VH-VL binders against Large ribosomal subunit protein uL3c (RPL3). Designs and how they scored, part 4

Target 1, 266 residues: Large ribosomal subunit protein uL3c (RPL3), of Bigelowiella natans (Pedinomonas minutissima) (Chlorarachnion sp. (q7xyp4)
Amino acid sequence: AAAARASSSALVALPGGRMIEVPHMTKDYRDVKVCSRQRKWEIREHMRDPIKMGLMGTKAGMTTYYDDEGIAHPVTVIALEAGNVVTQVKTKETDGYDAVQLAYKETRDRTIPWPERQHLRKHGNVKAMKHLKEFKIADVSEFTPGQQLKAEELFEVGDLVDVSGTSSGKGFQGSIRRWGMKRGPMSHGSKSHRQHGSIGCSATPSRVYKGLKMAGRMGNERKTVKKLPVMMVNDEEKYIVVRGSVPGKKGTIVELRPTKIVGKHC

## First folded at step 5 (VH-VL; framework fv_zigakibart)

Design p14 (from c0 with heavy chain S31E)
Fold by ESMFold2-Fast, scan of step 5:
Structure p14 (fold): chain C 266 residues (1-266), chain A 119 residues (1-119), chain B 107 residues (1-107)
Amino acid sequence: as target 1 above (266 residues)
Amino acid sequence: QVQLVQSGAEVKKPGASVKVSCKASGYTFTEYYMHWVRQAPGQGLEWMGYINPYNSATKYNEKFKGKATMTSDTSASTAYMELSSLRSDDTAVYYCAREGWDDYYFDYWGQGTTVTVSS
Amino acid sequence: DIVMTQSPSTLSASVGDRVTITCKASQSISSWVAWYQQKPGKAPKLLISDASSLESGVPSRFSGSGSGTEFTLTISSLQPDDFATYFCQQYDSYPYTFGQGTKLEIK
């Protein structure tokens, strides 16, 4: 019902039932996609560090935009649900490579494994999130655990983005099981009923989740659509609009990464 | 062991500002979110917002945006809530409350700070 | 916003009575409800979380139940120190909201 409306009108439903109307010709992406001499110099200057930080989002729906020549262009609305918070920052000195781990889609503490909850608490005291993805980027110095990322600070109208989604499943299985911790299972009061009873469950396995998250992937197929122009970025209403079709059905969790610009094409 | 100790009662004139403190002890201050809740005389509880003491990130109930400001001092293990442009209907007891370890209920509360606004 | 409505607003009972307090949400909130006890001049105290999980140190005569939109707090055999005001709270979505309170007083 919300998906059918998106294909026949400019209205698209965001998670939570809020509707947005995508205006036509919001910003002429054709103008911003023309590589100026200055823009080509900027691209050249950043050749050594082309990989920039991205965001996660949820595919909300698609609609159609008609240009001045009457040609139909599909556009996808990507909702920005509560999340996009930096958790772990990895550096070449400590970890052998530079990366920023990003948490997305806030959830209840009890819906994620306790070791994953502790990981989030350790790295920025971040609220429980359903999805955790690592972004390998060239420069991690401007990111800190607990930092909220804003779409308008990372993307501008006319930027090209690569959008990745998985065909099924959660992507990661997550942590195996709870392990003992001084604050959590040793705390009393509002937590005594669950915390005391957790001794048998928290004991095994412990602290094996670090590498196991990657090994726990279900073999889901990852699809990436490259070089999609950004049509709109709205932090207040929490969405991004891109020109083109994004992988997956409505509700698919997607990763938005700035396109690596090579050659003369913008 | 866990204690939240709030500053003393305040009497203010309309238009003034008030800053309430909440000193935490008995746990690692940066590991738990701190919330603020108010209660007008003879009325129910009203959630104002929270602060993450690790990075000072805040979330406000829309009703209190632009009126309440939440801050924290990690070195002192103290959270603060400042209320500006006071009106008579801001007369209330203001509580700090710690968010639970495994869910969003409030497991420990400060004793409350009475703020009275009168001409 | 989710509106939490408690009933009754006041309840008169005697020591030894079984009392029940009801809390209704304006929309489904699963089991994301806490119950607090507040005595005059004191801060609220957590009794029950997640609709039915009894807080450590709270007497077993207190119990909670419910899911979706209707929740209840039950005191099986009322004691003198149970005369207080009781509040429910939802934490399903922001902003967090509380019921208006139920004042339990001596008959």
Scores: ipSAE 0.032, ipTM 0.560, lowest interface PAE 7.1, mean pLDDT 79

Design p15 (from c0 with light chain Y94W)
Fold by ESMFold2-Fast, scan of step 5:
Structure p15 (fold): chain C 266 residues (1-266), chain A 119 residues (1-119), chain B 107 residues (1-107)
Amino acid sequence: as target 1 above (266 residues)
Amino acid sequence: QVQLVQSGAEVKKPGASVKVSCKASGYTFTSYYMHWVRQAPGQGLEWMGYINPYNSATKYNEKFKGKATMTSDTSASTAYMELSSLRSDDTAVYYCAREGWDDYYFDYWGQGTTVTVSS
Amino acid sequence: DIVMTQSPSTLSASVGDRVTITCKASQSISSWVAWYQQKPGKAPKLLISDASSLESGVPSRFSGSGSGTEFTLTISSLQPDDFATYFCQQYDSWPYTFGQGTKLEIK
């Protein structure tokens, strides 16, 4: 029927305006069988998997697919903009914990503060990126500063992922201050005059404090949806499709993490 | 002071290979991308590609894929560009150039290496 | 690929003249343009980045302007040291491309 055929695919716009067609997927993804809470805890504790590496992406949009039984399922298309490059690798020996810092969404050098740019140069000589997120994982030995991560190497169809997002991606975040000012107004001859005027914080000290308190929007918090099945991974067209709704509106920056625990059937 | 010093002129026969070097000094070699630009006699500048000296990742202009190979040696602070299967139309001056601090312009250039391909 | 076209290809001028060189992009490149000066037998030297930002050590008689598809390099009062070939470069999109060059020569 026309209705059934219309439900089998949809066009979704990626950031930058490129359109992709999401095909119908008919795979039967059954949940693991139901166990008592106690039995479930025993299995989860015994069969706990180590935390694995994830990626960042941008929510492109949502559509619907219909399974073989005619049940409607929401799916979310997550675009993979230029990025997903390893910057800093942290170890328990040097940093007290294991983590991989990931840079996402390439931008012009001029759009990020000098200290943030220098951090990227120091850790893998990575191109300027708008977002920097740390992934705490069990084994960091596979990762090297400057390494490009590929979605098809980390995820395959049928994997379960946890998707975290905020209502807006806050700029460069890491060990570096969010709004790091360029060190040394060492510009020849203009230093003193640049200390006063439209960019000077001294003109509005109380507004700086109020701005700091009001930096977050109402509802601007991290939200996580767990155990979303991966429906499609495409490195060439730069997107991932997951079954379910992910946090935020179109354009929200999201983190995709493999689920920590894979349950055994009881 | 930042300096990029390239290897001397080369004269090669068709079918040979040539490897041009670019030694960097006066800055942290692994913190800047190194680009290669070609200039044929009497013609304009043509971008060939870049290398990230930190991890040896490269990006080539499609015209030079399979023709040029870029490498670097961090201990020597030296970038290399090798051309294979030389033809007469590869006769040119080859420049290494450092990427700018805050964008993709080229702030320092090597003096150039003349490669002449003659029968 | 973005094509960069310079005009004129050759310009004859006298010391003290004001000269203007134009660079046109085949599509919008915002302000992502650099200008280089090349003397015979020498490497190019960066003069201007980001369409209008003068490089340190470059004489103030050099200036750049423009945005989108049309960019201009101006020398307000030619000096003997300024006779050279000038190139524009776009760095909006890969692959990076250069104009064909403008040869500035003595009238």
Scores: ipSAE 0.011, ipTM 0.522, lowest interface PAE 8.8, mean pLDDT 78

Design p16 (from c0 with light chain Y96W)
Fold by ESMFold2-Fast, scan of step 5:
Structure p16 (fold): chain C 266 residues (1-266), chain A 119 residues (1-119), chain B 107 residues (1-107)
Amino acid sequence: as target 1 above (266 residues)
Amino acid sequence: QVQLVQSGAEVKKPGASVKVSCKASGYTFTSYYMHWVRQAPGQGLEWMGYINPYNSATKYNEKFKGKATMTSDTSASTAYMELSSLRSDDTAVYYCAREGWDDYYFDYWGQGTTVTVSS
Amino acid sequence: DIVMTQSPSTLSASVGDRVTITCKASQSISSWVAWYQQKPGKAPKLLISDASSLESGVPSRFSGSGSGTEFTLTISSLQPDDFATYFCQQYDSYPWTFGQGTKLEIK
C-alpha cells in the first residue's frame, strides 16, 4: 500500500510507468551538510584505501530548489528499481583482485543471453537482470552471492557520490559483453533440462572494451559526474536524490559510487 | 520426479504462531526459488512471498511483511514458512510452490497444509 | 496491484463440449500469464505458461491464447477429468496475482 503524503510533493515517472513521489525541495537543501561525521572519518582513513561499495539506479527525472540568493539548482531523482543484488564476489586469493559484481534491474529470462542467465544462476541463483557491473572495493568480506544491497546502509545525506551513466539511442544498454547474441535453441522451458544443473559459463560479462565493435557504439558513451551531494535516501520508496545533473536522459542506468576522497574536500 | 511434501494440518488459537514445512526432492533444491501461496476457504489464491534457497534471501508480498517469515535448510532440502500473530482470517490452506525454470509461474506444488485458527 | 478478473465465475458443460474461459488484466501484462487446474482438496496444477505454452504432460485438448489484457483458456473436447476450478495468474509485475477462479461443473 502507498502512503498519501500531505506535504507538497512532485511525481516523477520512469519510462516504464513507475511513479516516484518526492517531497517538495526548497531552500532548506542549501543547508545540507556535505561533510558528514562519516565523511570526515573517511578523509582521515584515506591512506587505508577506503574505496566503498556502490549501487546502480535509473535516472527518473530532475527538479529544482532555490537557494537564499534566488538561484535555481538542479537536483536529480534516481530510482532504485528491482535489483542491486550481489552476484560474484572476487578475491585476491582466487581472482587476483577484490571486487563485488552487482546485478541491476530485474527482467525476463528471455531478454538476456543464455550465458548471462547461467552466470546469474551459478552465482547466488540471482534472478535475470538487465545490467551487471563490477565494483572494485577495498573489503569484499561483507558481501555474499545473492545478497540484497540497501541504499540506506551504503549512503547517508551529505555523502558525496560519483554518478556514471551511458546515454544512447541504440539498443545496447547493458554492461554485458555479448550484445545481440541470440539464445540458442535450448528449450529452457523443457522439464528435462530443468532436471540438470546449469552449464558453466566462461564468459566475462562485466567487461567491455571501447575498441570493440558494438551496436551502440555511436552515441553509447560513458560519462561520469563527480562529487554530487546526496540530498535524500529512501530505501522504502526506492530512490536517491542528488544535487546536480547526472549523465543521460530519463531512463538512463547509472552507477553511484562513493567519491574517492584524495584530499581535504570538506 | 519432482516432489514437494508439506507438514500436516495445524489448529491454532488466535495470537499463536505456526510453522509449515515443505520438503523438496527430485531436483537441485538450491537452483529453484520456492514460493508460498495461500487459499482461504472458498476463496482464490494469494501469493505470499518467495525464498532463494541458495542463500535464504526472501521477498514478501506487502500484505505479509512482518507477519510471515520464510526460511530454508539446504542440507535437508526443506523450506519453511512461519506465520505469527494468527487471526481467524489466516485460516487457509498454505501451499509451497516451485518457481518455473525461466519465469514466475509455478511448475510444482506441495499438497497443501491446512491451518485453522479458532477460539 | 494488477487485478485479474475471470469470466464466467461458473460454467456448466457436458463431456465432449468445447469450453472457453476468459481472464482480463487491469493493465497490459504482455503474455505473462499462467493457467492452473485445481480439483477439490488438491493443489493447483500448471497447465499453460506464457499465455499459450502447454506444459509437458498436459493433454493437447487444452490451449491458451491472448496478449495484453485479455487471455483465454480453451478445452476443445471436455473429458470427465476436466471438471475442476481454473485459475489464471499474471507474472508481469510484483506482486503476482491470481484470478478469482472459474468453476467448471457437469451440466
Scores: ipSAE 0.028, ipTM 0.538, lowest interface PAE 6.5, mean pLDDT 79

Design p17 (from c0 with light chain L54R D92Y)
Fold by ESMFold2-Fast, scan of step 5:
Structure p17 (fold): chain C 266 residues (1-266), chain A 119 residues (1-119), chain B 107 residues (1-107)
Amino acid sequence: as target 1 above (266 residues)
Amino acid sequence: QVQLVQSGAEVKKPGASVKVSCKASGYTFTSYYMHWVRQAPGQGLEWMGYINPYNSATKYNEKFKGKATMTSDTSASTAYMELSSLRSDDTAVYYCAREGWDDYYFDYWGQGTTVTVSS
Amino acid sequence: DIVMTQSPSTLSASVGDRVTITCKASQSISSWVAWYQQKPGKAPKLLISDASSRESGVPSRFSGSGSGTEFTLTISSLQPDDFATYFCQQYYSYPYTFGQGTKLEIK
């Protein structure tokens, strides 16, 4: 699919032990023009693009890409492990908002509790998956439960993507412990109180879904790197290459969303 | 700070039962699975099973089914593991361990309870 | 049951050395591996989760890598406090299983 040269290739290990070679990508790569801060602010206020669908992936590693001028560019390889299957589609009419629920990273049925397995079966007859994430998007009419999403249908070389992941770290478990110790002595915001209560107060199924990330409690550790150029998309070998650094360590689960483009030109 | 504090050492005769406790503090007890792992003297770790304190659901390693019983007391934030029909090969250090936030690894462990079974 | 095999069973090293401990699974387990450190008379302590994610408070000299069936724990510049027994654990499938342990001792 993509034209590539082998002159500056490097090996990167994907989850599951498969090795891939990142080729020299001169013909299929495009630089995106950068607008001034003032121009971006003007465009943002007056023209807005709709939010489009994304995917989940796993940070596989980083390598260096050398262009035809010999300039080194850091690139990140994001693996697409088995998954990215639609489980549920929500609409404004029935649910009050438009969203697509996506399951990611297939696992053995025996590792998933029965209630969580039944949820996946009920909502699209999906195989047991480790991660479940909701994507709020502008138009859900093209998505159906059980649908496999493909990176080549959502992203093209030269697109800008926002990559969100969690930095492993000091703050998350500290925040949980601090909130548990504080409980009710002092409260400033509803958000902090609600974060803890929703898991501990039997408001959830018997157990938090195996592998389901508690994004609200991880909010302080979540990082988003915006406007990363897509350099390669390969559905057959199950990876995406972006230019730049992606949040988190190797193995971090990431969300890839098309950058919210505000206006056609700058 | 998360702490798991276990009951003290026990010495039992063959055929007796022992009940080990694990008191949790520093977090919401019902939000995390509690696992039990044993370690015979000089040996490796052996997973026994878990309890979900939220609904008291349990899962046992087949080797310990009918031998170990796991329970919890939500008001006391305490998990329990009882071993029945003790034999000399049940001599081990028994640990409680909390399952991690976003996956199934054990992020905090109790200090261990030594159970010695001898005549 | 998934069998976890660690090598070596015993490793002698000096302060400042780079040491590597390997863990092999009897079948593919993706990245569902944790590494624990245990000192004599103490409970195990989590070092690495999800094969390569270092837990907060764990020194940067500890690193994990691998996927599928082969996993590695590396200590890049051994310190006196690092002499302990290390265990890998799979949590891909029940029952959870541990490697037999690697005892790291002073040369």
Scores: ipSAE 0.000, ipTM 0.385, lowest interface PAE 16.9, mean pLDDT 73

Design p18 (from c0 with light chain D92N S93D)
Fold by ESMFold2-Fast, scan of step 5:
Structure p18 (fold): chain C 266 residues (1-266), chain A 119 residues (1-119), chain B 107 residues (1-107)
Amino acid sequence: as target 1 above (266 residues)
Amino acid sequence: QVQLVQSGAEVKKPGASVKVSCKASGYTFTSYYMHWVRQAPGQGLEWMGYINPYNSATKYNEKFKGKATMTSDTSASTAYMELSSLRSDDTAVYYCAREGWDDYYFDYWGQGTTVTVSS
Amino acid sequence: DIVMTQSPSTLSASVGDRVTITCKASQSISSWVAWYQQKPGKAPKLLISDASSLESGVPSRFSGSGSGTEFTLTISSLQPDDFATYFCQQYNDYPYTFGQGTKLEIK
């Protein structure tokens, strides 16, 4: 009751108003100069690891956690809003390079331009999303358009992740107008025509527009912080907690990628 | 003409499981999300979750997590909803419903499958 | 969860009457409301989407209005075929939620 509330842990609000308690840190003391043959072999193997798949998230907040030595550590809570769905899978055979395109942050169909909605429909029948980002990875064979990616399948507590975001960005910009101007309530005639032979039905053209790639650097430079330890991963409550400061202010869209290279330490 | 045809009524004992089917016709099955909605006798409607038939990705109402399992068979154009560990309060009519083309309302509904849980 | 409250729970009317059913959301849901009609022993049927967009094949005597937290379904001149239970549904946030229903019956 009172003892639990007296804990030095902090509460952080997630998008949507939900609160979480920051995780407890674990500090290991190790013989810093001891490096086994097995560990040296693992380090060599790890340096050859291929680029692995990541996720997108939203910076929910940052707080401070105090370890057993009284040392303050910044902790960032990253919310996983509705999304992280595979849209387009690119292969060396068809596209000249391997990549997985992820859609993030579900929105209303009418809030995105018609070409963007048709792109999502064509690639996995994905719901309308605000953000679309391409991840170049070594092996795309495990990914399928429409697939929901789960944080617990990609990250474990203790993993090192690289987090990329922008301090501010203008997002999608272009001369492409929104999906229809605001109509009063849509008439049923237009809906019927959309489903049965109007432009944008099942036989819709396979057009992809430059503005669909929201990875563009409009506004500010992209910043990456490398080798942040993962403190907590929770697919049910939709968040990841990392130790360290993540780029941008609360609400910034970030990319989480497993760290490719680990230094030569023990 | 869009049609959603569900399997027939089921009577089960407590602790059993039941699998309800919903066969779609008259449209491209993989182009629309399929939702499941239940209605207890004399009560209102309660959303259970959806499945994307394109890849079988699902989203469940928290209340039905661990209770309901949604699957689909693209070759048969059929969606399924299985309930496990049945209790008397699972007695209801279960509907499949198709999500609309341009927003998240339900434009077509199956006729309903009555599931009765009794000893 | 967003709670949808309908009023009245039961409404008695005569053929030719103008009837109005109200649906209130516990928080703002913009215009993301649908209205369904359900006859005894039958599945619900979509009448209105996006608060006011009339579904194809639904008679023009049905209309919807509202935004934010208060929504209204109106039947301008009641027909015998209209005696049924009516439900509102929000699809602004998961889980999707329905009103408790309004039973429209013969006076």
Scores: ipSAE 0.007, ipTM 0.494, lowest interface PAE 9.4, mean pLDDT 77

Design p2 (from c0 with heavy chain S56G A57N)
Fold by ESMFold2-Fast, scan of step 5:
Structure p2 (fold): chain C 266 residues (1-266), chain A 119 residues (1-119), chain B 107 residues (1-107)
Amino acid sequence: as target 1 above (266 residues)
Amino acid sequence: QVQLVQSGAEVKKPGASVKVSCKASGYTFTSYYMHWVRQAPGQGLEWMGYINPYNGNTKYNEKFKGKATMTSDTSASTAYMELSSLRSDDTAVYYCAREGWDDYYFDYWGQGTTVTVSS
Amino acid sequence: DIVMTQSPSTLSASVGDRVTITCKASQSISSWVAWYQQKPGKAPKLLISDASSLESGVPSRFSGSGSGTEFTLTISSLQPDDFATYFCQQYDSYPYTFGQGTKLEIK
């Protein structure tokens, strides 16, 4: 017979319905040591370590995992949907600061503003994406437009990450998706033509600048949970598992950034 | 004038590998995604995946992951699709197809490469 | 995966007839459908994109309509050159999937 289960299983559904099983962690990060004065100074110097590159993801769900000691750990599964592609690399020399812009969550050309679509084409021939987020990092030299970022290259089991919830951006989805289907009068015989390939095809903007809207009636504040241990990174199945609770409900778009302050073991 | 020209027919034994080429001309090779689609005899079309020739990034249909490998040579404006561990049910015509400029339909297709797998 | 089902599988018609081919998606795909024509021994050719946008160089007798889960390709007056197999394709989500095809043949 199988032992009775009193709490949530390790199985979590990803977007698209695929199920995953949360792996066992081999190390316990509970150890607390008293450091020498010099060691404390060295740790404080590591508080100034360069900011490293991060990723975007989608909160898939939470489960509870029991370790070998019988201790319950809340675990969050973060799906890596189509995206995490470098678009623009900004340098201090040309832009006044170092940053890597990431595009996340592929969408239709029709659903994003024309200037945003052209920006993606100009910077790496990237497909239309719903989310564009800038990551200010110390060293941008290893990144190029169009580069696909892989979670296994950026994160390792045992790393600490800061996870921020991003705004859900409720808005024009329905109205934007209908643009291009309503055409002007086709008098004196219909002319065949591609959508978005014809100048003057629509006098009504088929692309809307959401960023130009007044932000006066702000939504809920962003929430960041810091120093969550990474339990699993899987590029094949497109997910990351972290120990702890992540902001937002299932389906929330999140930013994963390596924790800025990482002290050395004493 | 856009043209996609594929390599000639191949006959292979089960367990072998085959590499199909698709040479593009008449446009900027790195500005368009290249897809691969196969068609078994008397059957419909099956999407295999795509490659972005700008950077070599690929996306595979899960069914072909670990079996198909897509690559490109920017200097030669040529895309490649290699199938490993061939089985008799891999017998098909393999097409390369260019993704449209303004959406994800396929606007130009190669003439097709027939791959026959027999013991 | 999204399943695309075409009807009929085979259609017999005469030159000058009005012909309609239907394509059904297993879930809503908005208008992200393309239609292709394939003649024996040849590669498919794009006819219609985004459910209703006629590709440049394709005769005006071809038209497409539909949204959500049901799409149609119509040929208003059949010409001899139109006897071929027609495929619908969804590009709403990966993997891209095609209908099984509709063979249009001489009655």
Scores: ipSAE 0.125, ipTM 0.583, lowest interface PAE 4.5, mean pLDDT 79

Design p20 (from c0 with light chain S30Y L54R)
Fold by ESMFold2-Fast, scan of step 5:
Structure p20 (fold): chain C 266 residues (1-266), chain A 119 residues (1-119), chain B 107 residues (1-107)
Amino acid sequence: as target 1 above (266 residues)
Amino acid sequence: QVQLVQSGAEVKKPGASVKVSCKASGYTFTSYYMHWVRQAPGQGLEWMGYINPYNSATKYNEKFKGKATMTSDTSASTAYMELSSLRSDDTAVYYCAREGWDDYYFDYWGQGTTVTVSS
Amino acid sequence: DIVMTQSPSTLSASVGDRVTITCKASQSIYSWVAWYQQKPGKAPKLLISDASSRESGVPSRFSGSGSGTEFTLTISSLQPDDFATYFCQQYDSYPYTFGQGTKLEIK
């Protein structure tokens, strides 16, 4: 109800400078939309099959929401950049486990390795994406390669989500890679012969060339914040707002998953 | 031998619809995105949108949402663009164009289909 | 939307001349620019992609340069076949946008 009475908006910058307008939230927490009958049924079913599909997003920024008691609640705006497209669907029979691979953050073909680009073309003819993550879920039969996932179909206001982020200290090595990767002409029919040919960093570990100093600690740290209430979902303006802080700094790529354990209230 | 061959010129009255075809040959049709670009007489090029022939997923320029519909037929290796509720300012040459293998430029273009809308 | 502005709108030159066409983007598009040549009654033909990568079969006299917001197409020694309209295009973000075109004509 309160969403209909938003009196102003906040501007939140996406990484890369695009601005999102987020409506000013109501001061009364009770104005958050309650679960539909459909959503209550789905939550009940989720308790039988506790693992549901999620999405990826980019931490855009934080703001403060004040309830009617004057208590400050931090909220995080998560941008939904171009992406959230299903690539490979794995099944127990073929792969030994059920999972949906999701591609996120569209980029230009030349910015990703050739094998990574070919994998995306093979599985749904998906546009080049910077991030590729696997979501282990209970039922993969709903998903097909090339399918666009929509936040409003997966999440409703009042849902609880777990948000995971990953950080790394490999910025220095990224500069070395760019310097060392000279591309041939991007002519018709030519495939770029890229110096490393692996999807993500899993098959080709980060490497520092001889004579170069390493910058800081090189590694991945994944952090998860659980049971964050969804405050807003907007597919047109491409954002989700959750109550609380999510891991990482502005620009961190995050995974949003429905919470495995749901509370008593809707 | 990549070729994109478009359907012939069309003359329509205001309020009618037109469906332009683009038949692809010389490559795997489902492996490349197909874009549509129009050019009004004496004007520049205007991007309309694309279709992924693998799964029929589309993306439209906001200006053409609800106006243009893109489809494809994989068995015929043919992409289609239908424009509804034609107005005189829809008079243009309509091109299909294939997205490049290694990046988002347009490497091959159809010869163009002239659509004239007049009363 | 990203606005692409070409200059000049018309350029008169003689065979053998060195000519340059400039394309300016309303915001940074890195190197995500293509250049197309269009002759009257014909479809556009790709010349340059990624600001500076010449397509196979395009004569070496054509070159592209630039990054960020300013891009240039250069023809080092103009040939009779080069009299045409030239368009730049950004593919950094949707919707893809084109410059208004530069008509290269015989002086």
Scores: ipSAE 0.076, ipTM 0.585, lowest interface PAE 6.1, mean pLDDT 79

